# Designs tried in a protein design chat: VH-VL binders against Cytochrome c oxidase assembly factor 8 (COA8). Part 129

Target 1, 167 residues: Cytochrome c oxidase assembly factor 8 (COA8), of Homo sapiens (Human) (q96il0)
Amino acid sequence: APERGAERRDTAPSGVSRFCPPRKSCHDWIGPPDKYSNLRPVHFYIPENESPLEQKLRKLRQETQEWNQQFWANQNLTFSKEKEEFIHSRLKTKGLGLRTESGQKATLNAEEMADFYKEFLSKNFQKHMYYNRDWYKRNFAITFFMGKVALERIWNKLKQKQKKRSN
Below, E stands for the ipSAE of ESMFold2; O stands for the ipSAE of OpenDDE; V2 stands for 0.75 times the mean of E and O plus 0.25 times the DockQ between their complexes.

## First folded at step 14 (VH-VL)

Design jf3 (from je22 with heavy chain L101T; framework fv_ebrasodebart; at its last look DockQ between E and O 0.08; V2 from the best seeds 0.00; counts 0 for: pae E 17.8 > 2, placed apart)
Fold by ESMFold2, look of step 14:
Structure jf3 (fold): chain C 167 residues (1-167), chain A 124 residues (1-124), chain B 108 residues (1-108)
Amino acid sequence: as target 1 above (167 residues)
Amino acid sequence: QIQLVQSGAEVKKPGASVKVSCKASGYTFTSYGISWVRQAPGQGLEWMGWISASEGNTNYAQKLQGRVTMTTDTSTSTAYMELRSLRSDDTAVYYCARDQTYDFYKGYSPFDYWGQGTLVTVSS
Amino acid sequence: QAVLTQPPSVSVSPGQTASITCSGDKLGDKYAYWYQQKPGQSPVLVMYRDSKRPSGIPERFSASNSGNTATLTISGTQAMDEADYYCQAWDSDEDYVVFGGGTKLTVL
């Protein structure tokens, strides 16, 4: 059985677990979540006898993974930056410090934070719509090439069986 | 093409103020922030602060709080940085830089495009 | 307040591999970025998100970031690579951008 490696983040980690597929693996592997996008990367297997069609599929999947991780890493950073700026601005308006007497980072209550969440979602609606459009385009292309690769593999298996019977 | 073009060099006396402009072109100005970074002669880079081009909110470096004001004019795609109560140790090249949030084609980078720099000299 | 420490200078002969370090507490838990600055010019981004290379940056540039140290590596160093190099990270606790002190790379 192929080696499986998926590391879960614990409840309060300072970082994510690392997983490295074995050098001799013949299968794709799913690693732990990326520290910025929270998406699990796939390490794609490259066989020595990879066909041109198989290579095109693999490159499309690799490019789609990078695109998806870039989008969510950037969105998560933007969310974090804007959230902290919103909190700091509201605390300053209320005349409060950035930290409590205990040294803990000061925060706003849930009702106060609701304004931020609504504003953030509204501002990013168009960006998410373009992301969804591109995601569907990429997913459709990947599915199409997966079908073509599957047919190619069936054809090769039938051709190999025919040649062995003639020997 | 994406460009950030800054105003020309300035010579100021201690106690004066300076306002440096940064005109952006080649991209949607309100989709990104602008950071200001300065570099004293023979020294390293020092981040001064950030402004959101869309919302106008700012975050200033703590050592400059109270002396710096950053603004934007979205109608001209121009960012401004004003530094008040100038001292001789404010002599530096002042850069504006685009602070990236998301770029589908280029990915994430906090300072992907820089202005040419504006030399501000503070001397008696 | 975060502090990023770089060696003040690194010297290499042409064709050698240059290694510029950037040390900071738990730096591997953050994204690291690298900028090149030639005399009289603005900084140029050369590595981002720990190990990614922007379009137009030569393949001889690479980088890594783990533990407390990020490293910029230039293989086959050329005279044109002579410049100051700065690492950069952000501190989400204060939403503060921090630069390293810079490293002058000299190619003799």
Scores: ipSAE 0.000, ipTM 0.460, lowest interface PAE 17.8, mean pLDDT 79
Fold by OpenDDE, look of step 14:
Structure jf3 (fold): chain C 167 residues (1-167), chain A 124 residues (1-124), chain B 108 residues (1-108)
Amino acid sequence: as target 1 above (167 residues)
Amino acid sequence: QIQLVQSGAEVKKPGASVKVSCKASGYTFTSYGISWVRQAPGQGLEWMGWISASEGNTNYAQKLQGRVTMTTDTSTSTAYMELRSLRSDDTAVYYCARDQTYDFYKGYSPFDYWGQGTLVTVSS
Amino acid sequence: QAVLTQPPSVSVSPGQTASITCSGDKLGDKYAYWYQQKPGQSPVLVMYRDSKRPSGIPERFSASNSGNTATLTISGTQAMDEADYYCQAWDSDEDYVVFGGGTKLTVL
């Protein structure tokens, strides 16, 4: 089986959103949209008495978030680069200037841009299929662990009620 | 096979003009542009300008504006670069290169094919 | 005008990995291209659109572009890889092509 050369993911600089939630917050916080991915990062709260299952769930959510951030950051950057190249190449081919008479960047019409989007989606179809597959796998795992954590919490509440009845 | 074949070496005096030709073959000439790049002896690459083979539109480097003229002949699939008012610092190897304009999704890239270069010497 | 900065020279032993950097403002937001030029020869495109290899370029050539820096990497460097390497980008605002100053790769 030919070793699929690990496509060195151009790691967009992990611009860890410098958004720091308030130190005294007992809740998850949603940050502003990331500059590259346009996804809003979630800052997960860490309870003082976090169970091993809760910790595993939190880590899985964090890893999934980071994976999503990286994917979309790279995808958006690629899209931007290809779009710009497409516009300019088409304008050049048409003999059109890159700037309008008003000095604005010339753009293509909606029909021409539709061709770009179609071609871009076609080219990236397989990549998006793999992304979707992995997204479902990750979310399934998260949901599964959410269920386990919920059951653990129910069990702990029942044990506490039994102890209070025995005293 | 895709080829760009340039004219032979030129020796010119200061103030003269030089016209270098670049004959393209092995591809649809009008589907691409031609860029010109020069390299002074022992120096790096300097982009001079671009011409569309289909429309004849040009964009020249600001440094060469007013002194350079690029043209194409679609009937012969030949690009031309004329440099006027030659100076000693214009002594360089001049390259033509195929410059992608239309079908970049098929894996084409700017400057994917180069001519062999034309030495232009400007000497008193 | 955008300027692309390259180290003037890089030296590597045979079989080692060579890395050549190209730095420019917001270069990561643009496609980077790489050219190899051997003495007395025309430049040859070795990498396009940051990380893509043209046909006929060995797999030992790779490239990346992030932030303000594009990097050409040659794994298992061979004596035949000794050449000048130039990065290139296109400025979409002014529609001009910029080359780096070039890097001489020496295989010791």
Scores: ipSAE 0.580, ipTM 0.831, lowest interface PAE 1.0, mean pLDDT 89
ESMFold2 (binder alone), look of step 14: mean pLDDT 89; pTM 0.923

Design jf4 (from je22 with heavy chain K106R; framework fv_ebrasodebart; at its last look DockQ between E and O 0.47; V2 from the best seeds 0.00; counts 0 for: pae E 3.2 > 2, unsure alone 73.3 < 75)
Fold by ESMFold2, look of step 14:
Structure jf4 (fold): chain C 167 residues (1-167), chain A 124 residues (1-124), chain B 108 residues (1-108)
Amino acid sequence: as target 1 above (167 residues)
Amino acid sequence: QIQLVQSGAEVKKPGASVKVSCKASGYTFTSYGISWVRQAPGQGLEWMGWISASEGNTNYAQKLQGRVTMTTDTSTSTAYMELRSLRSDDTAVYYCARDQLYDFYRGYSPFDYWGQGTLVTVSS
Amino acid sequence: QAVLTQPPSVSVSPGQTASITCSGDKLGDKYAYWYQQKPGQSPVLVMYRDSKRPSGIPERFSASNSGNTATLTISGTQAMDEADYYCQAWDSDEDYVVFGGGTKLTVL
């Protein structure tokens, strides 16, 4: 049910962890999925003559991306840690070792793992609801500042047109 | 009021065995496990193994496999650890600790309550 | 993995912040736990699941765990914090539990 902040999909090369936009880029770039969050980062273009309002919008977008990537990286790590802890605890309770007879890492059957998945979803339901609320708040702010930047650009274009006529 | 009370100090000769008891009170004994941890003089903590109080299932440290046996008596809320074929480097303080089972809301928090320790001295 | 390395000792002045590290391969992929042991006493759990503090442990105790290193941090260190500190983690390879070698915290 939680929605993720996806800006673009599949517009940039994939498979290379060290993504660098071309030197002469005048546009934002979408990088490959981050290993931990599985989100595609946006590499923001910084114009030479960025206005204070444009800078505020860019920083807000950057901060929101960082917040979102950190949230999902943390959630994915927590899921992995709790899953391992659950498996070890159940194996321990059953008197089984950490390795099978063949040396492979011991695991639980699907019915046992279903207990983990149900409890994990239940435990994290409120956290994801608060995340969703904050995500909407951040995206509302971004949209608001995008509108303000658009109006600023229209105003500046009109002022340049009026100055040209008066000369 | 949660307590783990261990049996008294023991002096043993090399090759003998020792059995340390750990009586639990103030909680539902069968809802938790008991881990045994030892500490040689001036040394760190070494986990020995674990036993389920309800089922009697055990897991032992690989180093001690074959020399250690852990049991419980649910009617007296008591855990036991027996170490066989004693050597001088088995001289240590032996602790029992409540080993918390996985609680999804609280998570896993091993060794939240410890016994007072039992000194076992192995000397010739 | 299966080896948790701690510095043998750490010294701090009263009121300073003490940091005790615990290093293990990919330790940040597992939950870490911390115990305090004062001379002649049994160990006491002071941090669990990386950064959670049990009831009764002062707020000046905190902890983190990422990458290969877990860190126990004591802010405003007091003389009563002088003790041995042990980290502990699950060892998914062989044994269920592994402890670090311990760190003696001295408050001068």
Scores: ipSAE 0.331, ipTM 0.696, lowest interface PAE 3.2, mean pLDDT 83
Fold by OpenDDE, look of step 14:
Structure jf4 (fold): chain C 167 residues (1-167), chain A 124 residues (1-124), chain B 108 residues (1-108)
Amino acid sequence: as target 1 above (167 residues)
Amino acid sequence: QIQLVQSGAEVKKPGASVKVSCKASGYTFTSYGISWVRQAPGQGLEWMGWISASEGNTNYAQKLQGRVTMTTDTSTSTAYMELRSLRSDDTAVYYCARDQLYDFYRGYSPFDYWGQGTLVTVSS
Amino acid sequence: QAVLTQPPSVSVSPGQTASITCSGDKLGDKYAYWYQQKPGQSPVLVMYRDSKRPSGIPERFSASNSGNTATLTISGTQAMDEADYYCQAWDSDEDYVVFGGGTKLTVL
């Protein structure tokens, strides 16, 4: 079995979202988009009487979020770096300066950029397929645990109603 | 096999000019550029500039602007670097290197092949 | 002008892991390249685009780029790895190539 070389995930600095929800909040908060991933982080509320199933669901959601943040941060960074090299190489080949007469960064035309996007997507197709597969697996697991938590909550409500009828 | 073969060592007086050649082989010369890098004795690498082999477009390091000229001859797959108004601080080993154009699969990979270097000594 | 800073020297025992850092402003937003130069020889590309390894370079060579620091890592360092190592990046604002000051790796 070829040892899958552990692609050392260039750990984008875990930009701990500096967004701190209010201490007295009893609900989940959505932060501003992360500057690297462009994903809005969710700050999950922790109930005082969190059940083991609720805790497991929360942790799974948090881990999935962190996984998504890291994936997209790395993808966006790679995209930006490759795009810059592509533009530079094409401009050099054309004998064009990196700056326009107005001092703005020279850009390629839409057709040339379309070629870049097409080839970038083609090159990263397999990576996106694995991402999608893992995304579905994670979301399936989350949905499954959401169902379990819902059932647990129903059961607990029924038990409480029975105790109130017996007293 | 890809090779860059440079001209031999040169000894020049201050104020003179030197022209170093770099003959490329084993690849399509016009599909790449050539960068020049120098290294003074016991010092680090200093980028001098770049030339496209196809179009002859150049970009020179600001420090060398007006004193350096890079050219290519596509018929002989040879790059040239001329440095004028030589000073003692221009004493260095001068390298040519293949400067790879962007490839969609590999990306940009500068300086993947180097010449053997050309020692230029500037002495009174 | 962008400056890439490297430690002037790193020492490692045979079989140990060597790490050479290269720091620069916004280096994390750029690709880093690494070159090995042995005494009296031309530089050799050992890593490109942060973490890609050219053909013929041993697997013990790896690199990463995070924040403003690129790192070249040599696992199981051998005596033959003793050389000067240079990081390199391209400055897109001024359109020039920048080299680090170089790091002498000594295998003790």
Scores: ipSAE 0.616, ipTM 0.845, lowest interface PAE 0.9, mean pLDDT 90
ESMFold2 (binder alone), look of step 14: mean pLDDT 88; pTM 0.917

Design jf5 (from je22 with heavy chain S109T; framework fv_ebrasodebart; at its last look DockQ between E and O 0.39; V2 from the best seeds 0.00; counts 0 for: pae E 4.0 > 2, unsure alone 74.6 < 75)
Fold by ESMFold2, look of step 14:
Structure jf5 (fold): chain C 167 residues (1-167), chain A 124 residues (1-124), chain B 108 residues (1-108)
Amino acid sequence: as target 1 above (167 residues)
Amino acid sequence: QIQLVQSGAEVKKPGASVKVSCKASGYTFTSYGISWVRQAPGQGLEWMGWISASEGNTNYAQKLQGRVTMTTDTSTSTAYMELRSLRSDDTAVYYCARDQLYDFYKGYTPFDYWGQGTLVTVSS
Amino acid sequence: QAVLTQPPSVSVSPGQTASITCSGDKLGDKYAYWYQQKPGQSPVLVMYRDSKRPSGIPERFSASNSGNTATLTISGTQAMDEADYYCQAWDSDEDYVVFGGGTKLTVL
C-alpha cells in the first residue's frame, strides 16, 4: 500500500536497518545506520535502460558496500565479544559478580580496560592494514568507472543533439 | 601430563555435608582457577561455582549460595568443594575442571581439563 | 536468565554429516563452547570461542555461531563420535556459566 515512509519488515535481513525504497524510485537511497556495522547502506537504483558500463559500476558499488558492511560488522562483533570476555575474566579472578549491588553491569576501571584496548588494536593491526589497502583499491576502481559513465552520458547527449540539428 | 584427580565416591544421609577434593598436577596450579560442575543421574551439566587458586576468590551459582564453600591448598595443589545440608536431589557426579585465566595472547578457554568425577549419593 | 536449548537426540549414519544445534536469545553475541561426553567419562572440550578447535580434536569437527543459534558439525561421522554433546556460553546476568541440556548423538 502507498504509505508515507512506513517501514516494511518483510525486506529487512538480520543485522541491517529495516527500510524499503519505493517501487518506482529513480534514485539511490541511503538508509539508517546498520545495527552491527554502523554504516549507512545504499539501495542502488536499477534503471530500465542500464548500459553495460552502468551495470558494471552498480555491481562494483554493491560488492564494495557488502564487503565493507561485512568487515565492520565482524570487527564490531569480535570487539564486543572479546571485551565482554575480558571483563568477565577479570571480575571472575577478583571473585566479583557480573552485576553491582545496584543491579548495573559491573565494569573495570579505565586502567584495567586500557590493557584490553591496546591488545585488541595490536592483534588486529595487520587485518586493518589490509582492509585499508583493499578499501583504497576498490574506491579508485569505482571512481574510474564513474568517470567512464559520465563520459558515456555526455557523448550520448552530444549525439542526440547532433541528430536533432540534422533534422 | 595435566591431570585432575578427585577423591572417591561418597554416600551421605540427608542433612550431612560432603567435601570433595581435586588434586592438580602437570601445570602451575596458581596460574589457573578451578570450576566445579555437577551432573545428576540422567541429567545435564550444572555449574556450581569457581575459585581462584592464587587469591582464593570465589563465585558461586545462585542456586547454591549459602550451601557451598570452595577452598584451595596451594602447598598440595588441591582444590576442595564442600556442600552442606545435603538433600536427595544433590545426588550427582561432581566434577572439578581447570578454568583458564585470561591471557593477552591466548585469550580465554574455560574447562579445558576435567577430573574423573566423584559420585555423591544422598539417601537415607 | 539465559537458557540454551538443544535437541534431545540426533541420529546419523556412519560417514554422513551430523549437525547439533544450540539455541539461545542473542547467542551469536557471545562466544559458544562445545563439550563431548561419552558414557561413564568426563566431558571433553571439542570446540571453543565459536569455531576454534583444540589440538587433538579431529578436523571433521567444526562449529559456527550466529543470530540465536550455535551449531556443532561433525562431517564423516564415525561410531566413536557417539556421545552426549553440550553447548556452553557465558551468562550475562546472574551466573557466569550456562550449559545446554545436551544432545545424544547416535550413529545408527
Scores: ipSAE 0.298, ipTM 0.694, lowest interface PAE 4.0, mean pLDDT 83
Fold by OpenDDE, look of step 14:
Structure jf5 (fold): chain C 167 residues (1-167), chain A 124 residues (1-124), chain B 108 residues (1-108)
Amino acid sequence: as target 1 above (167 residues)
Amino acid sequence: QIQLVQSGAEVKKPGASVKVSCKASGYTFTSYGISWVRQAPGQGLEWMGWISASEGNTNYAQKLQGRVTMTTDTSTSTAYMELRSLRSDDTAVYYCARDQLYDFYKGYTPFDYWGQGTLVTVSS
Amino acid sequence: QAVLTQPPSVSVSPGQTASITCSGDKLGDKYAYWYQQKPGQSPVLVMYRDSKRPSGIPERFSASNSGNTATLTISGTQAMDEADYYCQAWDSDEDYVVFGGGTKLTVL
């Protein structure tokens, strides 16, 4: 099996979302969109009496979120870099300046940009397929653990009701 | 095989002009540009400018604006760089390099092939 | 004008990993390119678009770009890797190519 060279993930600086929820919060918080991924981070609440299953679910959700943040941060950066090179190359080929008479950054027409988007998507198709596959796997695991936590909570409620009837 | 072959070494006086040639082979000349880069003795690389081989569009480094002219001859697949009003600080090895247009798969890959360099000496 | 800053020299023992950094304002938002130049020779492209390796360049060469710093890494450094290394980027605002000051890699 050819050793898939570990694509050194250019770790986008883990921009720890500087969003800190209020210390007394008893619920999950949604932060502003991340600068790089444009995804809104979720700050998960940690209950005082968190069960081992609840903790496992929380960790899995956190890991999945971090994975998503990193993927999209890298994709957005790659997209931006490639788009800029494409525009520059096309403008150069056309003998057009990088700036308009108004001093704005010159851009290409919608048709030329459509070609870029099509080719960018085509080039990244496999990467997106792997992402989607892994996204489904992770979400399936999360859903499975959500079910387990729900069952655990039901069971604990039933046990408490039985104890209250026996006293 | 892709090759860029430059003209021979030049010795010039201050105030003179020099014209360096760069003959390209092994690829479609008009599908690429040519960049010029110079290197003073014991110094780093300095970008001078770029020319498209197809359209003849140019962009020169601001420091050399008005003194440098880049041209291409598509019939001979040759790029030329002329530097005027030569000074002692223009003494350098001058390189031509193939400058790629954007490729959807490879992206932009400047300077993937270089000429052997041309030494230009400016001495009184 | 954008400036790319490199260490003037890096020394490494044979078989060790060499790392050469290139720092610049907003370099993280741009592609970085790397060139090797041996004494009396023309520069050779060794890395393009941050982490892509041209054909004929050994696998021991790798590169990354994080934040405002590009890094060229040479694993298992060999005596033949002794050269000057230059980073390069394009400034999209002024449409010019910028080279770093170069780093002399010495294999001791």
Scores: ipSAE 0.586, ipTM 0.826, lowest interface PAE 1.0, mean pLDDT 89
ESMFold2 (binder alone), look of step 14: mean pLDDT 88; pTM 0.917

Design jf7 (from je22 with heavy chain Y105W; framework fv_ebrasodebart; at its last look DockQ between E and O 0.38; V2 from the best seeds 0.00; counts 0 for: pae E 2.1 > 2, unsure alone 74.5 < 75)
Fold by ESMFold2, look of step 14:
Structure jf7 (fold): chain C 167 residues (1-167), chain A 124 residues (1-124), chain B 108 residues (1-108)
Amino acid sequence: as target 1 above (167 residues)
Amino acid sequence: QIQLVQSGAEVKKPGASVKVSCKASGYTFTSYGISWVRQAPGQGLEWMGWISASEGNTNYAQKLQGRVTMTTDTSTSTAYMELRSLRSDDTAVYYCARDQLYDFWKGYSPFDYWGQGTLVTVSS
Amino acid sequence: QAVLTQPPSVSVSPGQTASITCSGDKLGDKYAYWYQQKPGQSPVLVMYRDSKRPSGIPERFSASNSGNTATLTISGTQAMDEADYYCQAWDSDEDYVVFGGGTKLTVL
């Protein structure tokens, strides 16, 4: 019945490798990096006696992870698409083909690519600032509810301890 | 306001050449390229090639290499496409289209404005 | 050379939602573009960069692109939307531009 830790894979679906946590886990699991976001997902443990406050904390953590995964997946895909589009446009303007004489994909040198990297960072600066603001807001809320859950657990243990002493 | 006006329809025999013109107005001609796209009767769109209006650099579709020449005249804001050694399967409507260079905000938006088309009929 | 595959026709009743697909190998790794062509007219750009709508194109036009498939969606389809629709992407082989074979949208 004992299961190995969060880094253990037990089953992979066909076609695409996916993390599958053990069925007897009593802990949160950290999976491999997602292909698109490059972030490691957390698979949250749901205890059978979860309080309403504990449930609210877990949902907030799940929603924050989903939001974070989506942001970076979208950002990474956009970067890749715009990079290829920029390369193709510059090659086209130069009158060059998409492949070299050896059959390799034509590329731009680092100096040519610097224009793209600079513009991409500049364009996305405000989006990243809003992302950072929202990330801190979400983490503050999570920390606040973690504190409330911790106090709830301590309070319940004190009530149980007080009942034992009075019996 | 932005307009691409093409030369009139042409009838040619196999082995001849055709040269279609495309006069641009309403925008800075040298800030864009011109692509040529053809459409055979009842068929889909086929990209033929591209020319930069400022430098005259070209890139042609592999199928048409050696048979097509694209040029521009920046003083008249006019692009030209010449197709040589015509065959009956070259019968099509030939379109010029404004071909936008990479714009980080708008991206690669080829073919935002099109000419009216030029019917070229190749008949023995 | 890359091939973009579209269904030859799609039929829809007025007011219904029409979906036109464009399939290509790893198409979701590229930006997709959509053009509308009415009989006797030049093509008109209706969607660019997967999901962006040019000014003058009604909000009922939308598009998406993921995996091997880009999709043009027309909600509340009107009789004036009856046309041929072409997808377009850049090509990774020797040609810079490839078009799909086209889809005839019929509004019955």
Scores: ipSAE 0.450, ipTM 0.758, lowest interface PAE 2.1, mean pLDDT 84
Fold by OpenDDE, look of step 14:
Structure jf7 (fold): chain C 167 residues (1-167), chain A 124 residues (1-124), chain B 108 residues (1-108)
Amino acid sequence: as target 1 above (167 residues)
Amino acid sequence: QIQLVQSGAEVKKPGASVKVSCKASGYTFTSYGISWVRQAPGQGLEWMGWISASEGNTNYAQKLQGRVTMTTDTSTSTAYMELRSLRSDDTAVYYCARDQLYDFWKGYSPFDYWGQGTLVTVSS
Amino acid sequence: QAVLTQPPSVSVSPGQTASITCSGDKLGDKYAYWYQQKPGQSPVLVMYRDSKRPSGIPERFSASNSGNTATLTISGTQAMDEADYYCQAWDSDEDYVVFGGGTKLTVL
């Protein structure tokens, strides 16, 4: 079995979203887009009487969110770096300077950039396939636990109604 | 096999010029550029500039602007670096290195092959 | 001009892991390259695009780039790994190549 070389995940600094929801909030909060991933983080509310199933669901959602944040932060950074090198190499090949006469960064035309995007997607196809697979697995697990929590809540409501009828 | 072969060591007087050659082989010369890097005795690496082998476009380090000229001969797959108005602080080993232009997706690897270096000594 | 800062020297015992850092402004937003230079020899590319290894470079060589610091890691360091190591990046604003000051790795 070929030892899957552990791609050392370049841990993008876990930019702990500095967004702190109000202390008295009883609901989930959506933060501003993260500067690296461009994903909006969700701050999950923790109920005082959180059940073990609710806690497990919350943790799974949080872990999935962190996984997504890290993936997209790394992808965006890689994309930016590769794009910059592509532009530079193309401009050099064309004998064009990196700056226009107006001092702006020289850019490639839309056709040349389309080639970059096609090649980038092709190169990262397998990575995206694995991401999608893992995304579906994680979301399936989340959905499953959402169902369990819903059933638990229904059961607890029924028990409370029975106790109130017996008194 | 990819090789960069440089000209032999040079001894020059202050104010003179030196021209170092770098003959490339084992790859398509015009598909790449050549960068020049120098290293003074006991010092680090200093980038001097770059030339495209296909177009002859150049970019020189600001410190060497006006004193350095890089050229290529595609017929002989040879790059040249001329340094003028030599000073004692120009005493260094001068390296040519292959610099990738287009093969970006296979892995852009600047300076993936180096010449053996050319010692240039500037002495009175 | 962008400056890449490296420690002047790193010492490691045989079989131990050596880590060489390269720090620079916004280096995390750029690709880092690493070169090995042995005494009296030309530099050799050992890592490219932060973490990619050229053909012929041993697997014990790895690299990463995070924040403003690129790191070259040599696991199971051998006596043959004793050399000067240079990081390199490209400045896209001024279109010039920058080398770090170099790090002498000594295997004790």
Scores: ipSAE 0.599, ipTM 0.834, lowest interface PAE 1.0, mean pLDDT 89
ESMFold2 (binder alone), look of step 14: mean pLDDT 88; pTM 0.919

